# Designs tried in a protein design chat: miniprotein binders against Peptidase M20 domain-containing protein C757.05c. Part 5

Target 1, 375 residues: Peptidase M20 domain-containing protein C757.05c, of Schizosaccharomyces pombe (o74916)
Amino acid sequence: GPLNFGYLSWGQHSILEQDSVQLISHQSLLPAGDNLISLHKSLVEIESLGGNEVNVSDFLKSYLESKGLTVELQRVSSNPTVRDNVYAYLGSQRNTKVVLTSHIDTVNPFLPYYIEGDKIHGRGSCDAKSSVAAQIFAMLELMSEGKVQEGDLSLLFVVGEEIDGIGMKTVANKLNADWEVAIFGEPTENKLGVGHKGNFRFDVYAHGKACHSGYPQEGFSAIEFLLRQCVKLMDTDLPKSKLLGPSTINIGTIEGGAAANILAAEAKAEVFIRVAEDIETIRDIAEDLFDTEHSEIKVIQYSPPQYLDYDIPGMDTVVLAYATDIPYLSDRKMKIYLFGPGSIREAHGPNEYVTFSQLFEGLNGYKRMVMYNLR

## First folded at step 10 (miniprotein)

Design h23L (from h01 with K23L)
Fold by ESMFold2-Fast, scan of step 10:
Structure h23L (fold): chain B 375 residues (1-375), chain A 89 residues (1-89)
Amino acid sequence: as target 1 above (375 residues)
Amino acid sequence: DKVEIEVTYNGRTYEYYFETPELAIRFIKMLLRRIAKRGAKEVTITVTSEDPEELERLAEEIKEALEKLGYKSVEITVEGNKVTITAKE
């Protein structure tokens, strides 16, 4: 288990510092400028805000080619700037059993690289250049150990994950490479993601006929209709997942009417469902309740839940609350894992970081996952 | 949760948990209509309940729903507190 930092003695702090120093010392025994930490530093120092990834793509092509890999740049777009996905493999065999994949774009604003204690700060230091660096060194170490050969393992680094997924969408539609296993890198605290809930967001517009509330037979209340339908939705058992838990319903807003003594002619509700299982059946339920002679439904967001593979022995698991590029490949018949160093809670903020220990643990995790899937 | 239902079709398995058999029946009938509309040629449903009478009633309702949706082969296997129903075109 981890140490309880609230009870650490001075001696325990010295032990933790000693371990960190030993980790850095190990890296200093490698050739200058060519180790996990120096690669991560190079990646973080190259600004790659979404839409401006050209320099990091070019760096990765040159770096991976210098290590003996065959590298392809897949053009995603040319205007206003060139945007390329990077695909790398051994020899001439484009299709591999396993692909390690991460995104190379970051959210704004850019934050400079710096080290403070055990923490490596910078934009993308955690999300997701930590995964990129760890995946590259997993490949390089497995190559040097003679544990992978042509057709076993590839690397795929994509642009545009943080906004619209354009990089992975381009992979799904045009790369024409096949894999049996994909290992996605994202900050999961070096735990296997078991999945995440989907999002079903919709608006309901209800229509009635205004009249004097003392003579309700002369009209129809849009508010009363909408409230009764919303109650029916809230009383409906939605699919539950053993891994992800229950689907949840939130009526986020409700509005309508003109005055207490007038039947409401119009009403509106905004509904948000966190989907644990079977988004299509949940949509059918919503349409049965809200697509009627007195109301219509407008779908705002429709993203299915993602279920992942987590069958690697001895690795911890986690349920995730964030979206990834995985949905763009979910129609393929392949095993999909999600794993990476750092915490999503530290991503996107002003103090984004990953620790030295998390980077090395991530590298070892990717090596373990690759070897398990090549067994 | 008093009733657990597991549904497998098109190579994917979905797990559902319900407080009452009545809610389970209503939900599964709607789900099966959706599965049939998607063109699934084979569906496997596993129902788990600690009440043998409820388990038998759930199995009968599911079988009837599958037959009405055009599945010509519907086989039922009973193992303790669990019933597995396999339906094919």
Scores: ipSAE 0.000, ipTM 0.347, lowest interface PAE 12.6, mean pLDDT 84

Design h23M (from h01 with K23M)
Fold by ESMFold2-Fast, scan of step 10:
Structure h23M (fold): chain B 375 residues (1-375), chain A 89 residues (1-89)
Amino acid sequence: as target 1 above (375 residues)
Amino acid sequence: DKVEIEVTYNGRTYEYYFETPEMAIRFIKMLLRRIAKRGAKEVTITVTSEDPEELERLAEEIKEALEKLGYKSVEITVEGNKVTITAKE
């Protein structure tokens, strides 16, 4: 018989065999918000740059309530604008076995929604409003199919992922809801993340004594000291993780001095390490090299690597090189998955997009993950 | 993965994988100095390698490093392609 393609419950061909003009024409005949593509469009058209998420939070509350869900807005901050996380579930049971979660903030600058061929462009079209739309329709389709009930599944959409994680930090500390399984949405090309590297970012401030460069014995060069310590760090062999690969060291900036003929009194470096294993040992190495009589270290970011669940049969896996909000929930006794449509390589850039096929594959993937965990 | 090292101290276990024995030796010597500075009274190190000569060399260098850091008792057990080194203050 004919193949079933999610909300396309008819047809003998895969969605990938249909041209994008036919898909667009069909979409334009449907009311806004009544299908996956129109919901995604509505989300992308609402600007939600980090710090200005109020309109997308309000839209999600109204939309999800209109679909019969109970919705809570969790206040994260009020100034200069209101910032709310969105938590939605069936009936009165706040604790659910599975939560589908994604962030609703985007990076600067805002980019308008438009379609070109099979690509849907716009800021957040990939990162992460693709995941948001797909997760919502996974919930709605499972509800209509009678496959989820009170206590089975919830939706959690958070602010502030792209800057400081304030939304998920607020969830971890104050939401007071418990889950056995969390499915995080991020662009993974519809593959299960096996883990992602941690982030250790720190600044080094080095102090010397200025003097005439022709008489260097009269002073101490902060630049020379800092450079030599940075070389020692770069020459340190960091172990690789079997699943995550090697830890990487990047000296992102280096600055200092006043003039070529003056020993530098001050110097600064910004260091970013992508951590595959044992962040505590890597911090000890950094402190040994940079917390000295001539320098101090200021830790900016300290997030350990995350190992994830990827035990769902028939789904491809991927190692991820970017950080997520997962660390804020990693202390909880729960299964954690990471999966979503689109490529992180297209995120944050001027040509951010997700494809129609990736959105529908993402929807089907979330449905499979939810059903597997409710088994 | 040519060499696998597992280190247990203060109730935590860390797993490391290296392409060469030289990388493993340099890293573990640095790590042991850090562990000693943290005041760990007991450390267990497990090394896995398909090369028996690598295992012997790694065990010897780890034992020497632990003794130099002040661990009084260093016990070595060999089981196939695996060596376990337990050091106590």
Scores: ipSAE 0.000, ipTM 0.408, lowest interface PAE 11.4, mean pLDDT 84

Design h23R (from h01 with K23R)
Fold by ESMFold2-Fast, scan of step 10:
Structure h23R (fold): chain B 375 residues (1-375), chain A 89 residues (1-89)
Amino acid sequence: as target 1 above (375 residues)
Amino acid sequence: DKVEIEVTYNGRTYEYYFETPERAIRFIKMLLRRIAKRGAKEVTITVTSEDPEELERLAEEIKEALEKLGYKSVEITVEGNKVTITAKE
């Protein structure tokens, strides 16, 4: 749609559109942080591979303080390198109704910033420095418009999302700040995420009685028992979600026995189910099959599917198949949204990019989401 | 609608999230049969929904399921967008 930031306007003729694109490209030459594009460029040009986020955290603290925000660096770790989350708000009120949050770490390898046509390339240009830049300018524009005051809105930028979630885990346990609404930034093609599947991971231990295989009546095969129960699980139709799709079953490992001529006394399987709906019904099925006289279940991971808020009028929705930092805050009484510019399909690859139009649409989306939740 | 259900029995609390009330009630009826088979003498169910009419329907169906499973005391408390159902043998 139309760009409207007081320095560009779109026409209907192809030559006017080309002139507008050229003018947008020239805006990247402005001093760092004077507009959305120059802030995004500054962020992408700072290498922040997972474990090496110190320079981007320090940049964000200085930048946000220069714009009149109160900024805290939350220490996540000091060895081998300093790693800090960035938390910013207006005045002295640390608790805000809405927080805009994104991660500032990127995956390997680092890729340099460059522009080609309408595409802005570079590592993290899409995942997730596009969201970071758009969220910052949403805050700055709402401040300039007098639409937010102390206690309304904060920014939270975390380290370590791409590896182990250590940044957001540290927020959950130690930041001591509360919100009613969290808006997570990730590449969603500027659509509201509706949710993601849950995880049910368990180990099955089967117990038999070893004996000579020529006289199987003298023992009990742990392998035969486990295989038959695993087949029953794989042949079971699991609950499916209209929004999230089907649940999936994976038997990742299976092991047991000692020799071909001996009934197996012990067997083990590792099972991972991606849960679309009804995690407890799925657990009941698994317990009926594997919590028996001859076997037991050890639950390793048990997380129900996450349904996100997408109740904002006029915004498109999408189902996304990737992990986020959302689970670390899911135990809190909050509305949670997931939204951001760019496509996850271009993230982590050698040609990562976001478009100029996606950045501006993302900025407008975050402003709309914040205003709706402050109504 | 998003429907949140919290079930407490044998000193442990379980949380569930559903995209529709139809899925929520089908699931909870199956879970309650399992809980009854395990011999739980007391069960507390909290249902949260943004739709008051759906919340009322869910509460009625849960109460009926508990009564059919042999719980003789079923108490319902309504507080805003939440219903708490406590069932005892």
Scores: ipSAE 0.006, ipTM 0.171, lowest interface PAE 10.2, mean pLDDT 84

Design h23W (from h01 with K23W)
Fold by ESMFold2-Fast, scan of step 10:
Structure h23W (fold): chain B 375 residues (1-375), chain A 89 residues (1-89)
Amino acid sequence: as target 1 above (375 residues)
Amino acid sequence: DKVEIEVTYNGRTYEYYFETPEWAIRFIKMLLRRIAKRGAKEVTITVTSEDPEELERLAEEIKEALEKLGYKSVEITVEGNKVTITAKE
């Protein structure tokens, strides 16, 4: 059969004239067919850069309703564009034992869909529309097999993960749905995440007093102060985890001063810490070093490390070095898994891709995880 | 030479590793101040060191810091190269 084109066809379902007119009136692309690859293609072809997710949310609502699911659009924001989370379930029971969840926003720039050998390229083809497509087909196949009923399984697709987490924050605060198990989709190479390091990104602004370098007692060097405090940070033993390894410190940029013969009046550093354990203690260390008479700290990102469930028999595990939306639900009494097709190493770059085999393996993995948690 | 400290509070255990006892003491004092500010009524600290004199000094410094932070009951248990300190409000 055809190597690539057969898997990429738009829907193969016969639709009535009335149904096709209604779908077009939604101002969306026609829904995908009844296969994993055509759904994935449809999702990737819809541009959903952070802040512009409206078309993919509308597509998902129409698609999932066409498959017999009850669908809610949860409004996250209306200006400058409408942004909606998508929540779908069977019948009228909003609370389900298991939720499959992934983000639908992508990073800049948009990259077109194309196939090269076994690789499916496009922005979001891996991160995270591979997970979205696989999770949807896990639900649809389990429904078709009679293995899930009302109250068992739901789908939650959120906006804004790649920027500020606004979609999942809105879920945490306002959706008012309850689950015992959440399965987050992200590129994990179809392995169960055991945990991931947190992110603590901050800027330091140091203030001195300019003077001639030959008379340093008449001024104060912002550069010398900042460098000495940065060295103290780098010489600090930060909390580490037996599971996740050490916390790592990177001073990504440092700048300041005007000339070699003038003490610097101003200096700035950008600091990024990958947090293995106890982000609050690390913040206290940073504040003690950098929130002083001569400097202040501006927190840019503050995401704690996460420890996850990985108790699914026969599935491989992996330690992850990136952050997710999991922290926004981590205070709830529930099991949390992280699993999805593709590699994070291929995400965000110019050649983002997922393979055909990874998509099908991801689908089977989600089905296995759902059934294990419904046992 | 390497010092290992485990701290348990609110049902979670945190592990810290230090190349010097001097830095371990500075760090643990900051951490205990944080734990006390969060209102933890019970905290357990386990210190591991190959140097018995340094282990004893670390245990005493930690006990003094806990008492200063308002913990009324501080018990020390020795097990080989390991000391466990349990503090209650």
Scores: ipSAE 0.000, ipTM 0.407, lowest interface PAE 11.9, mean pLDDT 84

Design h23Y (from h01 with K23Y)
Fold by ESMFold2-Fast, scan of step 10:
Structure h23Y (fold): chain B 375 residues (1-375), chain A 89 residues (1-89)
Amino acid sequence: as target 1 above (375 residues)
Amino acid sequence: DKVEIEVTYNGRTYEYYFETPEYAIRFIKMLLRRIAKRGAKEVTITVTSEDPEELERLAEEIKEALEKLGYKSVEITVEGNKVTITAKE
């Protein structure tokens, strides 16, 4: 087949170049790390399930050093396996104006690398090794073109995004490097993320006094109390964002009581609010409704909404519904972008893929974003 | 929706919708406390209601809350079914 012949030498370069799929397929067969597709292949073929990122971190250190970058491995943990963030820059200037950053861990299970048509399959092929490969080649091409120098641009690749954010938490607390602009890589279909809603998840425990249901004045129903407070929450208009839309309330579970003829002594609800705006006000509302003489609230998750920069001319935008490592750097006074090849809808599933065209478009997008912020 | 409130501070605008003036008043008082805690020197609030009596009551409650939080300059502008309240330190 065509793969066994390598290059097709039939005549007109213009015809081969007009068919990006055929041209890209040839590039995918080149040795590891020599181009965007080969680097992406090498990264996807290295298993880096959350907790087992050591091999991909070591590969990136060696690869980036071979390209003339200064590389640091930041230790996140040592047991049961070594886990390192990778930080790379030109020369000796650790602080850079722009950092390109993505995560190198993937979700379970590992899926092998394979190509089918215009699609490149494999675990992490989309989320987020597509972004990693595209960001690395953006750096390498800008270096080759003489468009970046020491202090302009760095690369930061972190572990543990898909589980608990431990990699970026370690960066925030211990890396001691600073930037004016961070460009986060995640599958956004090569569109600038404008923001994503926050998460406020809490449990409510309500307490009553059991008694015969025919004499309710002798007791207090935890179920009736909890239900009425939940209805008040659902009837409350929460802050809305012009950019992100409305905050949404979901009472995911509600339980309690012992029998139809007994007032309930105990009841519990699990509440999940997707926060469009002002998580502190929403928390105050929840505490006013549920932190009472008859109930207490237990906060499970408290993550504010993220508003991102999307001020780059000519680039499309998108509202995102998934969590990222951005919150760990959100207290810093810097511009934050979110952009990357592939679709989050194809991530985490059994058929995860990114297309050849999306990888090259992603590379060009990162180059545009870097140059705009260095203008 | 019976009552609409827009709040602008630190260059950002937030929109809120309420089925009753009672919920609106309770909510805005909590929000204004949070805004003051965050150190906002200027706050603009626009209230929209089809009920003129409720609109007047909402404007007065908001003005009182802002004054109690330390805003010394509170300017009110009425425009049909809308009231705009601008508060400065």
Scores: ipSAE 0.000, ipTM 0.335, lowest interface PAE 13.6, mean pLDDT 83

Design h27I (from h01 with F27I)
Fold by ESMFold2-Fast, scan of step 10:
Structure h27I (fold): chain B 375 residues (1-375), chain A 89 residues (1-89)
Amino acid sequence: as target 1 above (375 residues)
Amino acid sequence: DKVEIEVTYNGRTYEYYFETPEKAIRIIKMLLRRIAKRGAKEVTITVTSEDPEELERLAEEIKEALEKLGYKSVEITVEGNKVTITAKE
């Protein structure tokens, strides 16, 4: 099970407190790096800010090889620093039915490893080295239990997720390995992600002809035109998703004109649509409304919604509000899951942490997901 | 009078809700052009309306649009306040 208390919280007030101390004492007898907590500590203590992942990649290669896995370093870039993805599997079979995958880069600034109560603090302790450690131990325990063999399961750890997705993009284009199931690790509070809405962001520039506002027939108001088109957009019924709900429209900014007594020659709006379903139809609607004789559209962001698999019996589900590396593999014919310990709400901030309970529950979750997909 | 339209192709179903038939037809025609451009060999459209004359008119307009886009087999089935249109290459 998970620990009842954090490592620094004990007393003589209950048998449960004594049991927690006994568990901690037992763990101290294991070699460094040979249990879930020791591996997680080793990973967090290695600084791997985006662009500087070489040391954690090298550590993972050595560690996984020491456990009997075949390991490949896939070169993503060499300049200004060497950056490698890590791909590990049993024997010589590069294609596996299931891959467990997470990113090994972290956001800045680096925060040191420390334990306080039930919380393990440090940069990447939650996002996503918690997932990395739990996925590695899921594989190691399943190997020890004789439940996986060559061709069943692999590990893929990628660089650059927090910046531009370069690691997973390199996997998609050049790794030349195939899977039937991918399990992505991110902080989901150990719940299966069902999906997230896409993003469609664009600017509209409207053009009119300035004139005296008392004689509007002598000109054309860019502001009036833009407002009327924005109202039409807001009144439009957009495709909705059974799982993700409705698409939402936000006119984030609107500006234009020179003075109250002058018809506006120019106007601009910034539009952000959270896309639940059918981004192409939504784009057609926007272009019909805003790509006209009096206006043009500039697309800033265009990413479709992601729908994930969540068919594991007995596991809770969650709708997610953040982006992942999943889009780079979404065109492949495979099942895609998203699951991991910790909360995204604690990631990227100054007090990033994961709990001991979340790490052990994450490990058990990954083992369960792998075994379900190997039935 | 509200119109509900479901479009199914390539194993996915897209749901649309409209306040008027005019809004429904405009959006659905845009969607059908995109589906045809992607080379979808089969598409199923379900239209739900409480007005039988409106339902018949919408079904005929959708059928005509599908035929003009190159679908050679377009079948209409009616079940109460719902019509299902199945188009095949």
Scores: ipSAE 0.012, ipTM 0.474, lowest interface PAE 9.0, mean pLDDT 84

Design h27L (from h01 with F27L)
Fold by ESMFold2-Fast, scan of step 10:
Structure h27L (fold): chain B 375 residues (1-375), chain A 89 residues (1-89)
Amino acid sequence: as target 1 above (375 residues)
Amino acid sequence: DKVEIEVTYNGRTYEYYFETPEKAIRLIKMLLRRIAKRGAKEVTITVTSEDPEELERLAEEIKEALEKLGYKSVEITVEGNKVTITAKE
């Protein structure tokens, strides 16, 4: 039979019945991981900037083992720092029907944990430690309720999503675990993603010849060349999708030169394109502009747009403008969902936050998604 | 957007939207070279524009590009503000 329950049977617990933000805030003072709010606080307070995730991986291993789960640390890299993915399940059955997965790395800079009204602030409080905390408590509550057993559900937390996807790439190539359903956590405002844009990130290196700026005929400016090619890119109409909208171009950094009176011998730009459609044609455009006698491209990230499963009764849907680790598992025969608390619009900025209500609704959403897929 | 182009090959359809026909033709010529390199035996291109002169010019440019890439049969069908170009080896 179906293990699917109505919204109200999942939606009520003591915190959601409180109208006091101060009382809810006080829950964060309980021992680490005793409830959803204290676990979220513990995760956010552990700095896990991309490349330096060791402390959060170690915390998760100890925490999940303390709750009766079998936990594996999958080594992604050892130098300059240890980087581990975390994979947790019940008993000895490594393959599970459903996996709940999120990334544990955050973007720079670190922002401290604090509460203001109904908002919980901090780096990663929304993207994606909100999803991590909600997914863990979905597992713990389903275990406590006797609703999951060995082989039903696992947790997978990966490093490096915000940079190059190295964590999930390592999972795809080396973890040797299979699932029928993956539920990816990202800020979707607790709605099922129907699809999201892809990522094309590349670095451009431009080469010139230094000389006195008063005699520019004796050299070649790497900066001038790079700027002109970047303007051509920004003026190019990229493929767009009726469902996902336009592709967007961001030149995130540009640097070069030594002094105002010297033609620049070297220049570099970091370019990030959110791909709505036809990533291959967009790459052809980039190579036409930047793979020249005076410049070369280094591709950092190349992930096509994705279309997802959203067939869960009673859950709202949303079209998303950002990319995830989903492409690294997209060639597998599995259902893939994208869902999580908070808004991506609050991520990466100086005022990143998630609300108390969003965390509890996220927890309930993950429980519903798991039970629906175990029916 | 003044020009809409759909390209279908190997069972997949790609949609593009452009403000100017010059930008459209540059992108499409690059795409057609890639399609030919992949050995696609049939390509269908649909161009939609409210400007009949733009529509005729784009169709002619696309036909010429397809012929240069080795497609021997290039058929053009006009229906209102839409032109469909079907190319076969």
Scores: ipSAE 0.000, ipTM 0.357, lowest interface PAE 11.6, mean pLDDT 85

Design h27M (from h01 with F27M)
Fold by ESMFold2-Fast, scan of step 10:
Structure h27M (fold): chain B 375 residues (1-375), chain A 89 residues (1-89)
Amino acid sequence: as target 1 above (375 residues)
Amino acid sequence: DKVEIEVTYNGRTYEYYFETPEKAIRMIKMLLRRIAKRGAKEVTITVTSEDPEELERLAEEIKEALEKLGYKSVEITVEGNKVTITAKE
C-alpha cells in the first residue's frame, strides 16, 4: 500500500512553469547556508600553527558531530598545549575500509583569510585545509546520497605534520584502528601522486699515508683511492623504477690533501643518492666500495622510496618531491593514495592560496576515489 | 643489447636496467647473494631481452647462481622475449 510523504519543489520556477513535484522522504544532513566554501573559510580563519591546534580540533569535533558522525579526540600531548587528532566515522564501527586523512596544522606565520578574484588566500587555505574541507564534504555528500554506510569510510585529521609528524606517529602507535585504503590529502593539483624517491646520504672518509710525491712507493694517496672508488660508484647500474625513473648519484663535495707535492693522508666525499628502488641493495653497494681497510662510511640519511597507488581510471598522475605523513603508515599492508587541491608551490609562502575550482574538483576527486575503492 | 631484470622477493618487486649483458651478469650474481643473505625463501626473477641467445645465457647463469646459494627448486618459464625464474628454498 501507498504511503503519503512530503512533497518539495526542487527548481527556481514560477508556479506556472513548474509541472512536477519531487517526493522528499529524507531529513537534510546539511544546515541552510552550510557548504564547502563556508567550511573551508571557517577552517582557515581558525589559527592552527604547529603546536597550537586545539581550537581547530575542537571545531572539527563539534562540526562533525553536528553532521551525525561519531567523533573521537585522540590526545597527542597535553604540555605545553593540548593537541588532539580527530577521528570520525559512522555509527559504532571504528574500523573502516577507506580513511580520508589530512593534517590540520599550518606553518608560520598566520595569514588572514581573504578572496581576490578566483583565489582564496590564507595560511592553510592550500596546505592542507583545502584537503580537509574537500574530504569532509566528500563524506557528507556520499552520506546524503546513500552511497556509504557504517564500516565504509572514516575521516582522520592529524596535528604536527609540518614539524615532526607527532600526530600520525601517535595514530600509528595508539589509535588501534585498521583500514584497507588510506587517501592522504596534500596539494597535488588534483592529480594522483605516484610516489617519490628515497634519500641515501653518506660521508666517506679515506685514509692514506703522506710522503714526498717523487717517491710515491713510500706512502698511499687517500685522494687517489677515494677518486677511484667514486668512479666505480658512478659506473654502477643502480636499481630504477618504471614510475620514478633512475636512481641518481651526486658527489656533492670532494676534498683532501695538503699540497701538490705531498701524497694525501686524508680525503672526504659527501654523497647523496636519490633512491628510485631497493635502498638496501644500494647501501650494500656503497658499503662494498667505501667500508674498506682504507675508508669508512658514515650514514647521514637513510629513507626508502615511497610508492603510491594511482590505479583510478581517468585521473592524472604526478611525481612528488616533498615529504608527507605517509611513511608512518607505510609498514601496513594497505593501498595508499595522495591527492588534493592546490599547488605545493603556493604553500608555505606569503601568498598561499587555493582556487574555488580546485576546491570543487578536489571534492569530486575524493568522492570518485572513495567510490572506486568501495566497488 | 639492453637488458631488463625484474626481481620479486619478500612481497616487493625491484627493476634493474643494464646497458650490456656482461654488466647484467656481474650485477645479478651480487644481487642474488644479497637477497639470499636477507633470508628470502622465494625469489622470482624476470629477464627481458630482444636477443634469444642472450636470454638463454642469462637464464642459465641465474639458475646456476640460485642453486649455488641453496635454493632447492628452480623453475624456468619462457614467454616470448621474457624468461621467468622462480626459486624456492
Scores: ipSAE 0.005, ipTM 0.448, lowest interface PAE 9.9, mean pLDDT 84

